# VH-VL binders against q9umr5: the designs that were tried, part 306

Target 1, 268 residues: q9umr5
Amino acid sequence: SYKPVIVVHGLFDSSYSFRHLLEYINETHPGTVVTVLDLFDGRESLRPLWEQVQGFREAVVPIMAKAPQGVHLICYSQGGLVCRALLSVMDDHNVDSFISLSSPQMGQYGDTDYLKWLFPTSMRSNLYRICYSPWGQEFSICNYWHDPHHDDLYLNASSFLALINGERDHPNATVWRKNFLRVGHLVLIGGPDDGVITPWQSSFFGFYDANETVLEMEEQLVYLRDSFGLKTLLARGAIVRCPMAGISHTAWHSNRTLYETCIEPWLS
Below, E stands for the ipSAE of ESMFold2; O stands for the ipSAE of OpenDDE; V2 stands for 0.75 times the mean of E and O plus 0.25 times the DockQ between their complexes.

## First folded at step 12 (VH-VL)

Design pi66 (framework fv_nofazinlimab)
Fold by ESMFold2-Fast, scan of step 12:
Structure pi66 (fold): chain C 268 residues (1-268), chain A 122 residues (1-122), chain B 112 residues (1-112)
Amino acid sequence: as target 1 above (268 residues)
Amino acid sequence: QVQLVQSGAEVKKPGSSVKVSCKASGGTFSDYAISWVRQAPGQGLEYLGYIIPIFGTANYNEKFKGRVTITADKSTSTAYMELSSLRSEDTAVYYCARGSYDSSGYEPFDYWGQGTMVTVSS
Amino acid sequence: DVVMTQSPLSLPVTLGQPASISCRSSQSLVYSDGNTYLYWFQQRPGQSPRRLIYKVSNRDSGVPDRFSGSGSGTDFTLKISRVEAEDVGVYYCMQGTKWPFTFGQGTKLEIK
């Protein structure tokens, strides 16, 4: 039998968005118990990520407890950051595959059609002004806004991403690293035609330097310092990179070729 | 010249709802957060919540969650605070206040509305 | 929630004399960015509150230099070097470091 799958949605999303993904899983792995967590839907997805992590943690604990052989996580967009934190704060998680679907793992910096819908006036250069404050940090989008032109503000004010990535020191960093390293596989999925996640390489732990030149994961200080275990996971053979062109942000959970190539192999 | 102008005083029955408006003039409305604070007669200040208009949603003090709704209409530069299931203890002056970004960081309450008296009585 | 405690709650002062108000927080108000989000407000009778001090010690434009803020961590002071008649009112401290943001009980400054 197949391990249960837990699905965590993204910003302004809900469990309904994953109906195609559930169909694909049922076709290739019949009998798989798939739970799409119906928490923080719609506008509630703007709640602080630490609040979302607590809520999703409470939902995930009984599912993991009933599956001693382990579970898989499929985490979409912003949901991938929730899952990053879940794996760090849970001393007893039994996650085999953590499948990150186009999630801004190093943060977001860019004006996109998705952000234009949220922010009709271009906000890329000015969002740091509100985000890097206690007021802004009570909203999820600000928790992972990473302005490369104000990196010192990001490092000092981010209440979530800078801490989870080990970019700023935290008392729990050693425990978070130990817990994250319990994961069996880190499957990173993303692509150049996403159109929302900016830079798209953020889904693979790449990000802009101060000149907006993208530096890949192996050139990041968080990787080089092994702050939360990326270098250790890569050395262990536990990181899978699955880039795919031609897929827009809202199509990662509904593209059959992507599912067959990047997701299906990791749903033991 | 920045100014926040609130709607007029209201008298409400217990169990009803009240919706107070706060119209901002001067400056760029979407660049600011709008906070709502109340003050019962002869009492201190209490933070209800705040909205960042560009996100289209607000953050609420847990004490009022489920009863308070804060919204913003960018086209009219107006923020609203609606409080439901009114009790006599909700009798207070309700203030809106702006927060702005300066070179040292984001600062709340640089400008305040004149206040709106809401009286809840049977 | 962070509890903000002011003392005294009632402060009778003679015109021209100094006045001092204490504000203590139940936990450190230093945010991760190194800033301390402590604010002081003045409310004159029948008026809206007015911000006097932001981030512990920064005086707002138009606020007389007789007002000064100081402190660190959990212990803060608002000082008026020479009380004027127009200073009558209630003074509030507020923390903006941790949501929900909270105010002290207020200190009523009166001329005796």
Scores: ipSAE 0.771, ipTM 0.893, lowest interface PAE 1.1, mean pLDDT 90

Design pi67 (framework fv_nofazinlimab)
Fold by ESMFold2-Fast, scan of step 12:
Structure pi67 (fold): chain C 268 residues (1-268), chain A 122 residues (1-122), chain B 112 residues (1-112)
Amino acid sequence: as target 1 above (268 residues)
Amino acid sequence: QVQLVQSGAEVKKPGSSVKVSCKASGGTFSDYAISWVRQAPGQGLEYLGYIIPIFGTANYNEKFKGRVTITADKSTSTAYMELSSLRSEDTAVYYCARGSYDSNAYEPFDYWGQGTMVTVSS
Amino acid sequence: DVVMTQSPLSLPVTLGQPASISCRSSQSLVYSDGNTYLYWFQQRPGQSPRRLIYKVSNRDSGVPDRFSGSGSGTDFTLKISRVEAEDVGVYYCMQGTKWPFTFGQGTKLEIK
């Protein structure tokens, strides 16, 4: 009787990472049908985010069609951005809870523990050069790279995040906003000990200004202009903020206390 | 000065695969795009794909998707292009190229390799 | 895919005279950032291509000032004000605005 749960993984990830999450759901909500999507796994997670949105869209349509009472989404890290766009492009989604696990909703600016293997620690200040070009925008990481020292380049060149956040105009913006607003609950999860998502407040729609001072969601133009419905959702009581300290980036889907506090209450 | 040096000419049978290397010397290797372009005898240029080494994966022209694999080894500053299931129409000179930065913008194709002739014959 | 069409395909020119090559795209090459990712390359006989012009009109370092690029939207031109013997070769335009990136078919410049 529980609504089905669809899980979307993150960068360099796959379904194998969610074994503990599946155990927790089975313990607290026995009988829940959980589908962890095995698309864009590992290296394929670097494909452009719009390509990933299309692939995940094709996979979720039959699941949603079989669940007239609705479904829940649990979307981890980069997967949270895929789910943001998915909810905007689908005219007929029936998502109740959209649970965003430590996703860089306002973008990423920083060398990550996860990506240290790929990025020397001095690279964050120089990535804007390649990312804000047609060459860079064919890679998922660049789709949400948000250099606060080159915000004009981000706004103009981002082919994904700036558009779904309504930071740059798009012909479909009004329809995307209408579709996104159909979500029952937007559950935002993240924390200061993540070590990957930089700034960690990006998971709550906060982000750096030009001096690398974090401004929270309510101070963002995206919120103030209600570009895709954050202000409307907050006014309706549909946004849940669940920050938790002590959790590293790879542990959001495997921490029992986090699950019981931030996820379990939203899996009707 | 940056120099791109490619591996030598290859003669291959239909159905086989070829792997061409492109070694960069001078300058940096990992934070720009390395492109692969081919040119059939007497014909124009065709874009196969490119890699940004720091991301660890490549982007491919749909025409070659499933047959082309582009990789990079940062420790040796070498990019590779492997093309499988070779056909006679794959006979071409294969070029690697990389970009440079002008002010704060990436500009592609500033440096080119010398080209590698790949001949596919019966 | 964006189709790039060059004209003429064969360009016989007298030494010291001007030469002009046209490049037309099937779609606008203006990217969301306001930049136009249109490039011009020269390929001398037996050599690798060399980039002459980036983003429509910016001449590369070391490229003689007799080469100039112009245009907007879908129509672009490469001009050589006074053709020299070393200019013999094939010239290609390329768009980098939309993946997959595509080249024109090339224009062969020869001394008549």
Scores: ipSAE 0.769, ipTM 0.896, lowest interface PAE 1.1, mean pLDDT 91

Design pi68 (framework fv_nofazinlimab; at its last look DockQ between E and O 0.86; V2 from the best seeds 0.87)
Fold by ESMFold2, look of step 13:
Structure pi68 (fold): chain C 268 residues (1-268), chain A 122 residues (1-122), chain B 112 residues (1-112)
Amino acid sequence: as target 1 above (268 residues)
Amino acid sequence: QVQLVQSGAEVKKPGSSVKVSCKASGGTFSDYAISWVRQAPGQGLEYLGYIIPIFGTANYNEKFKGRVTITADKSTSTAYMELSSLRSEDTAVYYCARGSYDSTGYEPFDYWGQGTMVTVSS
Amino acid sequence: DVVMTQSPLSLPVTLGQPASISCRSSQSLVYSDGNTYLYWFQQRPGQSPRRLIYKVSNRDSGVPDRFSGSGSGTDFTLKISRVEAEDVGVYYCMQGTKWPFTFGQGTKLEIK
């Protein structure tokens, strides 16, 4: 009766973090088959994002094959980038709702309390030097690091984000766009009190210009050029924006009001 | 002014493990790649892996089948390489190295430790 | 893995004469950013390796201008215009484009 739900976790995360989300789904949608993918947990979440995409692809194929009516994706933080890449690389995906739960869809540019244990002495202005090198690109954080003051380096050195955004020319761009556009709904969730995603509007495909002024999704070149299908999806009425204040980064999947408002309506 | 000082020579039996340290002094530590390479007697260089200490995790050469663990302690500016399930062919000099930044960005292997001889024999 | 092949493996040179070392990769070393991550190292007898050249042709500070690097794509060369006694040692190329990053087998330079 209900489409299966596949959950993809974020950086330094594991399947246990979603226990409350599972409880909410069971309560409101009893009988729903929910699979929380237990891959690339903890420190393995720093593996290159294309490696993670390949591993998650192998895990979702049998689930999608057994659900001809379609599936839903709930993808948290870094996991939302993995899921967006899955939608692009899979010719045969049958995803209805892609629920992007506070994901850095346009990248990350910030030192935060959440990342202080990761960056105790480094400032955001210096990380580009190692991230935009082959040494840095072997780590997931660098795969979506987006320094607005070194956009040329980002565009040319990013092995992941610049490609899935269609910001750098590549032979798969047309196929990836076609595949992504087969999604039924793109549900964007995030908010100003997240504390980790920087700018928080990255969860809604917003990002800094060179002056650190946030340009919204509709002002981004990737939207205006429709490089991977955002303009087409919005025109179809397939993009749902569900911002919510007062939620910290680690609380998105354990807040009942957030679930009821932003997630529950899309779990058909 | 940047110096990497490694721990002293080790003699080990097959099947045991060894942990080599690499202490950095002068300059910064956390946002560079700290690499480990080895050189068997009379042989060339082999890349084991590297850590970028600000990420707290390492990237490993799969050739070692998970026998290598690379860590860093930021409070002491010290990197470590641990090799387990030692075999006689693991006898080698083990080097640590740090990169540098220049006008073109990040460049690897600018500063090298003195090397640590690890001998595996029964 | 990208295979790095050096030639020659042994290079006896008369003092004051030029020397040339070739390095060939099994695939292009050009990265998406347009850079070529090809490096040259010198290891003098009894010492740790030392970086000489980064990104094909850039000399490190303190490296004499008699050392030069060149090449593109898959074929690279280290040249020493006039070999000095202190140049004795083993020279390695290394690629830093695709993990795992790999070294050539080394070229032993000796004064004949």
Scores: ipSAE 0.819, ipTM 0.918, lowest interface PAE 0.9, mean pLDDT 91
Fold by OpenDDE, look of step 13:
Structure pi68 (fold): chain C 268 residues (1-268), chain A 122 residues (1-122), chain B 112 residues (1-112)
Amino acid sequence: as target 1 above (268 residues)
Amino acid sequence: QVQLVQSGAEVKKPGSSVKVSCKASGGTFSDYAISWVRQAPGQGLEYLGYIIPIFGTANYNEKFKGRVTITADKSTSTAYMELSSLRSEDTAVYYCARGSYDSTGYEPFDYWGQGTMVTVSS
Amino acid sequence: DVVMTQSPLSLPVTLGQPASISCRSSQSLVYSDGNTYLYWFQQRPGQSPRRLIYKVSNRDSGVPDRFSGSGSGTDFTLKISRVEAEDVGVYYCMQGTKWPFTFGQGTKLEIK
């Protein structure tokens, strides 16, 4: 039998968005028990990410307990960060494949047409002012806002991304790394035509330097220092990178070709 | 100069709802937090919640158990605070306040509205 | 929730004399960025609150230099070097480090 699949949605999203994905899984892997977690939908997805992590943890623990052979995680957009944190705080998770579906794994810094109502161009350079404050950090978007021009503020004020990345020292860094390394495979999915994740390479742990030049995963300090286990995972062949062009952000979970190429191989 | 002008006094029956407005002028609106604080007669200050209009949602004090709804209309630079299932204990002056930015970051409560008295009585 | 405790709650003062208000938090107010988000507010009779001090010791524009804030961690103090008639009102401390942000009970300053 196939391992159960747990799906976590993204920002301003809900479980309904994954109806096509469910169809694909059912068709290609009949009998798979798929659970799309219906938590923190819509505007509630703006709740602090640690709060979301706790809520999702309560939901996945029973599922994992009933699946001693292991489970797969498909985590979309903001959900990918939630899942990474989840795997970091859980010392007893049994996740085989962690599929990060167009997630800003290295953070977000930018505005797009999709987010222009939320992040006008004029505010992109100024969002750090509110986000890197106690008031801003109560919103999920600020929890992974990564301003490359204000790295000091990011490192000190980010209450989520900087911590799970191990970029700021904290007493749980070693344990979280150990827990995260329990994952069988880390499948990173994203692409240049996403239009939301900025830069799109963030889905592959790439990100801007101080000059807004995009550096790849292997050039990142978190990798070089192996702060949460990326270098270790890569060394043991546990990281899969699946870039795909021609897919907009809202289509990652409803594209058949993407599913067959990047998701399906890791559901067995 | 930034100014916050609130709606007028309200008299409400228990169980009803009240919606107080706070119109901001003299500056930008979307990237500042609008905070709501209340003060019962002869009592101290209590933080209800705040909204950052650009995000479109508010952060609430759980003490109010979902009775408070804070919204913002960017087109009119107006924030709203709605309190439902009113009870006598909700009788208070309700204040809106806006933050500002200095050289070090965001600071709250730089500007205050004049307050709105809400009386809940049978 | 973080509990903010002010003392005294009532503060009668003779004009021209100094005044001191204490504010204690139930836990450290130092945020991850190293700042301490402790604020002092003044509320004169019949008026809206007014911010006097932000982040422990920074005086707002227009606030007389007779007002000063100090402290660290969990213990904070607002001092008025020479009390004037216009200083009559209630003073509140507030923490903005941990949600929900909370106020002290207030200290009522009166002239003897």
Scores: ipSAE 0.919, ipTM 0.966, lowest interface PAE 0.5, mean pLDDT 95
Fold by ESMFold2-Fast, scan of step 12:
Structure pi68 (fold): chain C 268 residues (1-268), chain A 122 residues (1-122), chain B 112 residues (1-112)
Amino acid sequence: as target 1 above (268 residues)
Amino acid sequence: QVQLVQSGAEVKKPGSSVKVSCKASGGTFSDYAISWVRQAPGQGLEYLGYIIPIFGTANYNEKFKGRVTITADKSTSTAYMELSSLRSEDTAVYYCARGSYDSTGYEPFDYWGQGTMVTVSS
Amino acid sequence: DVVMTQSPLSLPVTLGQPASISCRSSQSLVYSDGNTYLYWFQQRPGQSPRRLIYKVSNRDSGVPDRFSGSGSGTDFTLKISRVEAEDVGVYYCMQGTKWPFTFGQGTKLEIK
């Protein structure tokens, strides 16, 4: 039989968004137990990411315990960061495939269609002021806001992303790295037409330098220092990159071709 | 100049709810934290929660979670604090306050409303 | 929660003399960015609070230079070099390092 699948949604999202994904899984892997976690739905998705990690951890523990053969994670958008932290803080996880579906793994910086809705005039250059404060760090968006023009503030003030990426030291870093490296496969999915995740290469651990030129994963200090295991995972053949053009941010979980190409092969 | 103007005094019965408004004028509204703090007669200051209007949701002190709701209407530059299931110990002056930005970053409580007295009596 | 303890709670002072208020936190107030999110507020009778000092020692615009803040880690002090009649009121410290943000219980300064 197939390993259970746990789905973690994104910002302003809910389990309802994954109806097509569940249909695809049922068609190709009939009998798969799929649990879409309905925690931190809608506006609650703005709660601090460490609070979300704790809540999702409590929900996944019994699912993992019932599946000694292992589980798969499909984590969408902001949910991919929650899953990154889950894999690091759980010393007993049994995750085989971690499928990161258009998640800002190196952070977010840009006035996308989504941010234009939140910020009717371009405000990306000013968001660092509130985000890199204790007030801003109580909101999930600020936990992964990564302003390339204020990288020093990001490194020092980020309470979440800079820590899980090993960009700033943490007492638990060695344990977090060991736990993360237990994952069977890290499947990275994203694309240039997403329209929300900026830069879109953040989904593949690429990110802007100070001139807003994208540097890919292998040029990042996080990778070069192997801070949480990316270089080790890549060397053992455990990282899968699946970019696809023509898919908007809200369509990653409802595109059949995307599912067949990037997700289906990893659902043993 | 930034000015915060709050709604007038309220007298409420136990078990009811109250909604206090805080209208901002001058400067931008959306990208600052708007905090709600209360002060019972003869007592100190107590932090209820705050909202950053651009995010559309608030952060609440656990002591008041489930009873307090903070919202903001960007089109009218107005923040609201609603407190439900009122008890006599909720009798207090309720303040809204906003921060500012300088070379050191975000600094809270630079501007304060005049306060709204809420009296809970049977 | 971080507990903020002020002393003294009542501070009678002779006009023209110095006054000093202590604020102690149950945990270090140094944030990961190296900043200390410690604030001092003044509340005159019948008025809204007014911020005097932000981040330990930075004086707000319009605040007289007789007010000064100092300290580090868990121990902080607000000093008034020469108390004036307008200084009567309650003084509060506040920490903004860890949510929920908390205030000290207040120090009532009055002319004796």
Scores: ipSAE 0.811, ipTM 0.913, lowest interface PAE 0.9, mean pLDDT 91
ESMFold2 (binder alone), look of step 13: mean pLDDT 91; pTM 0.933

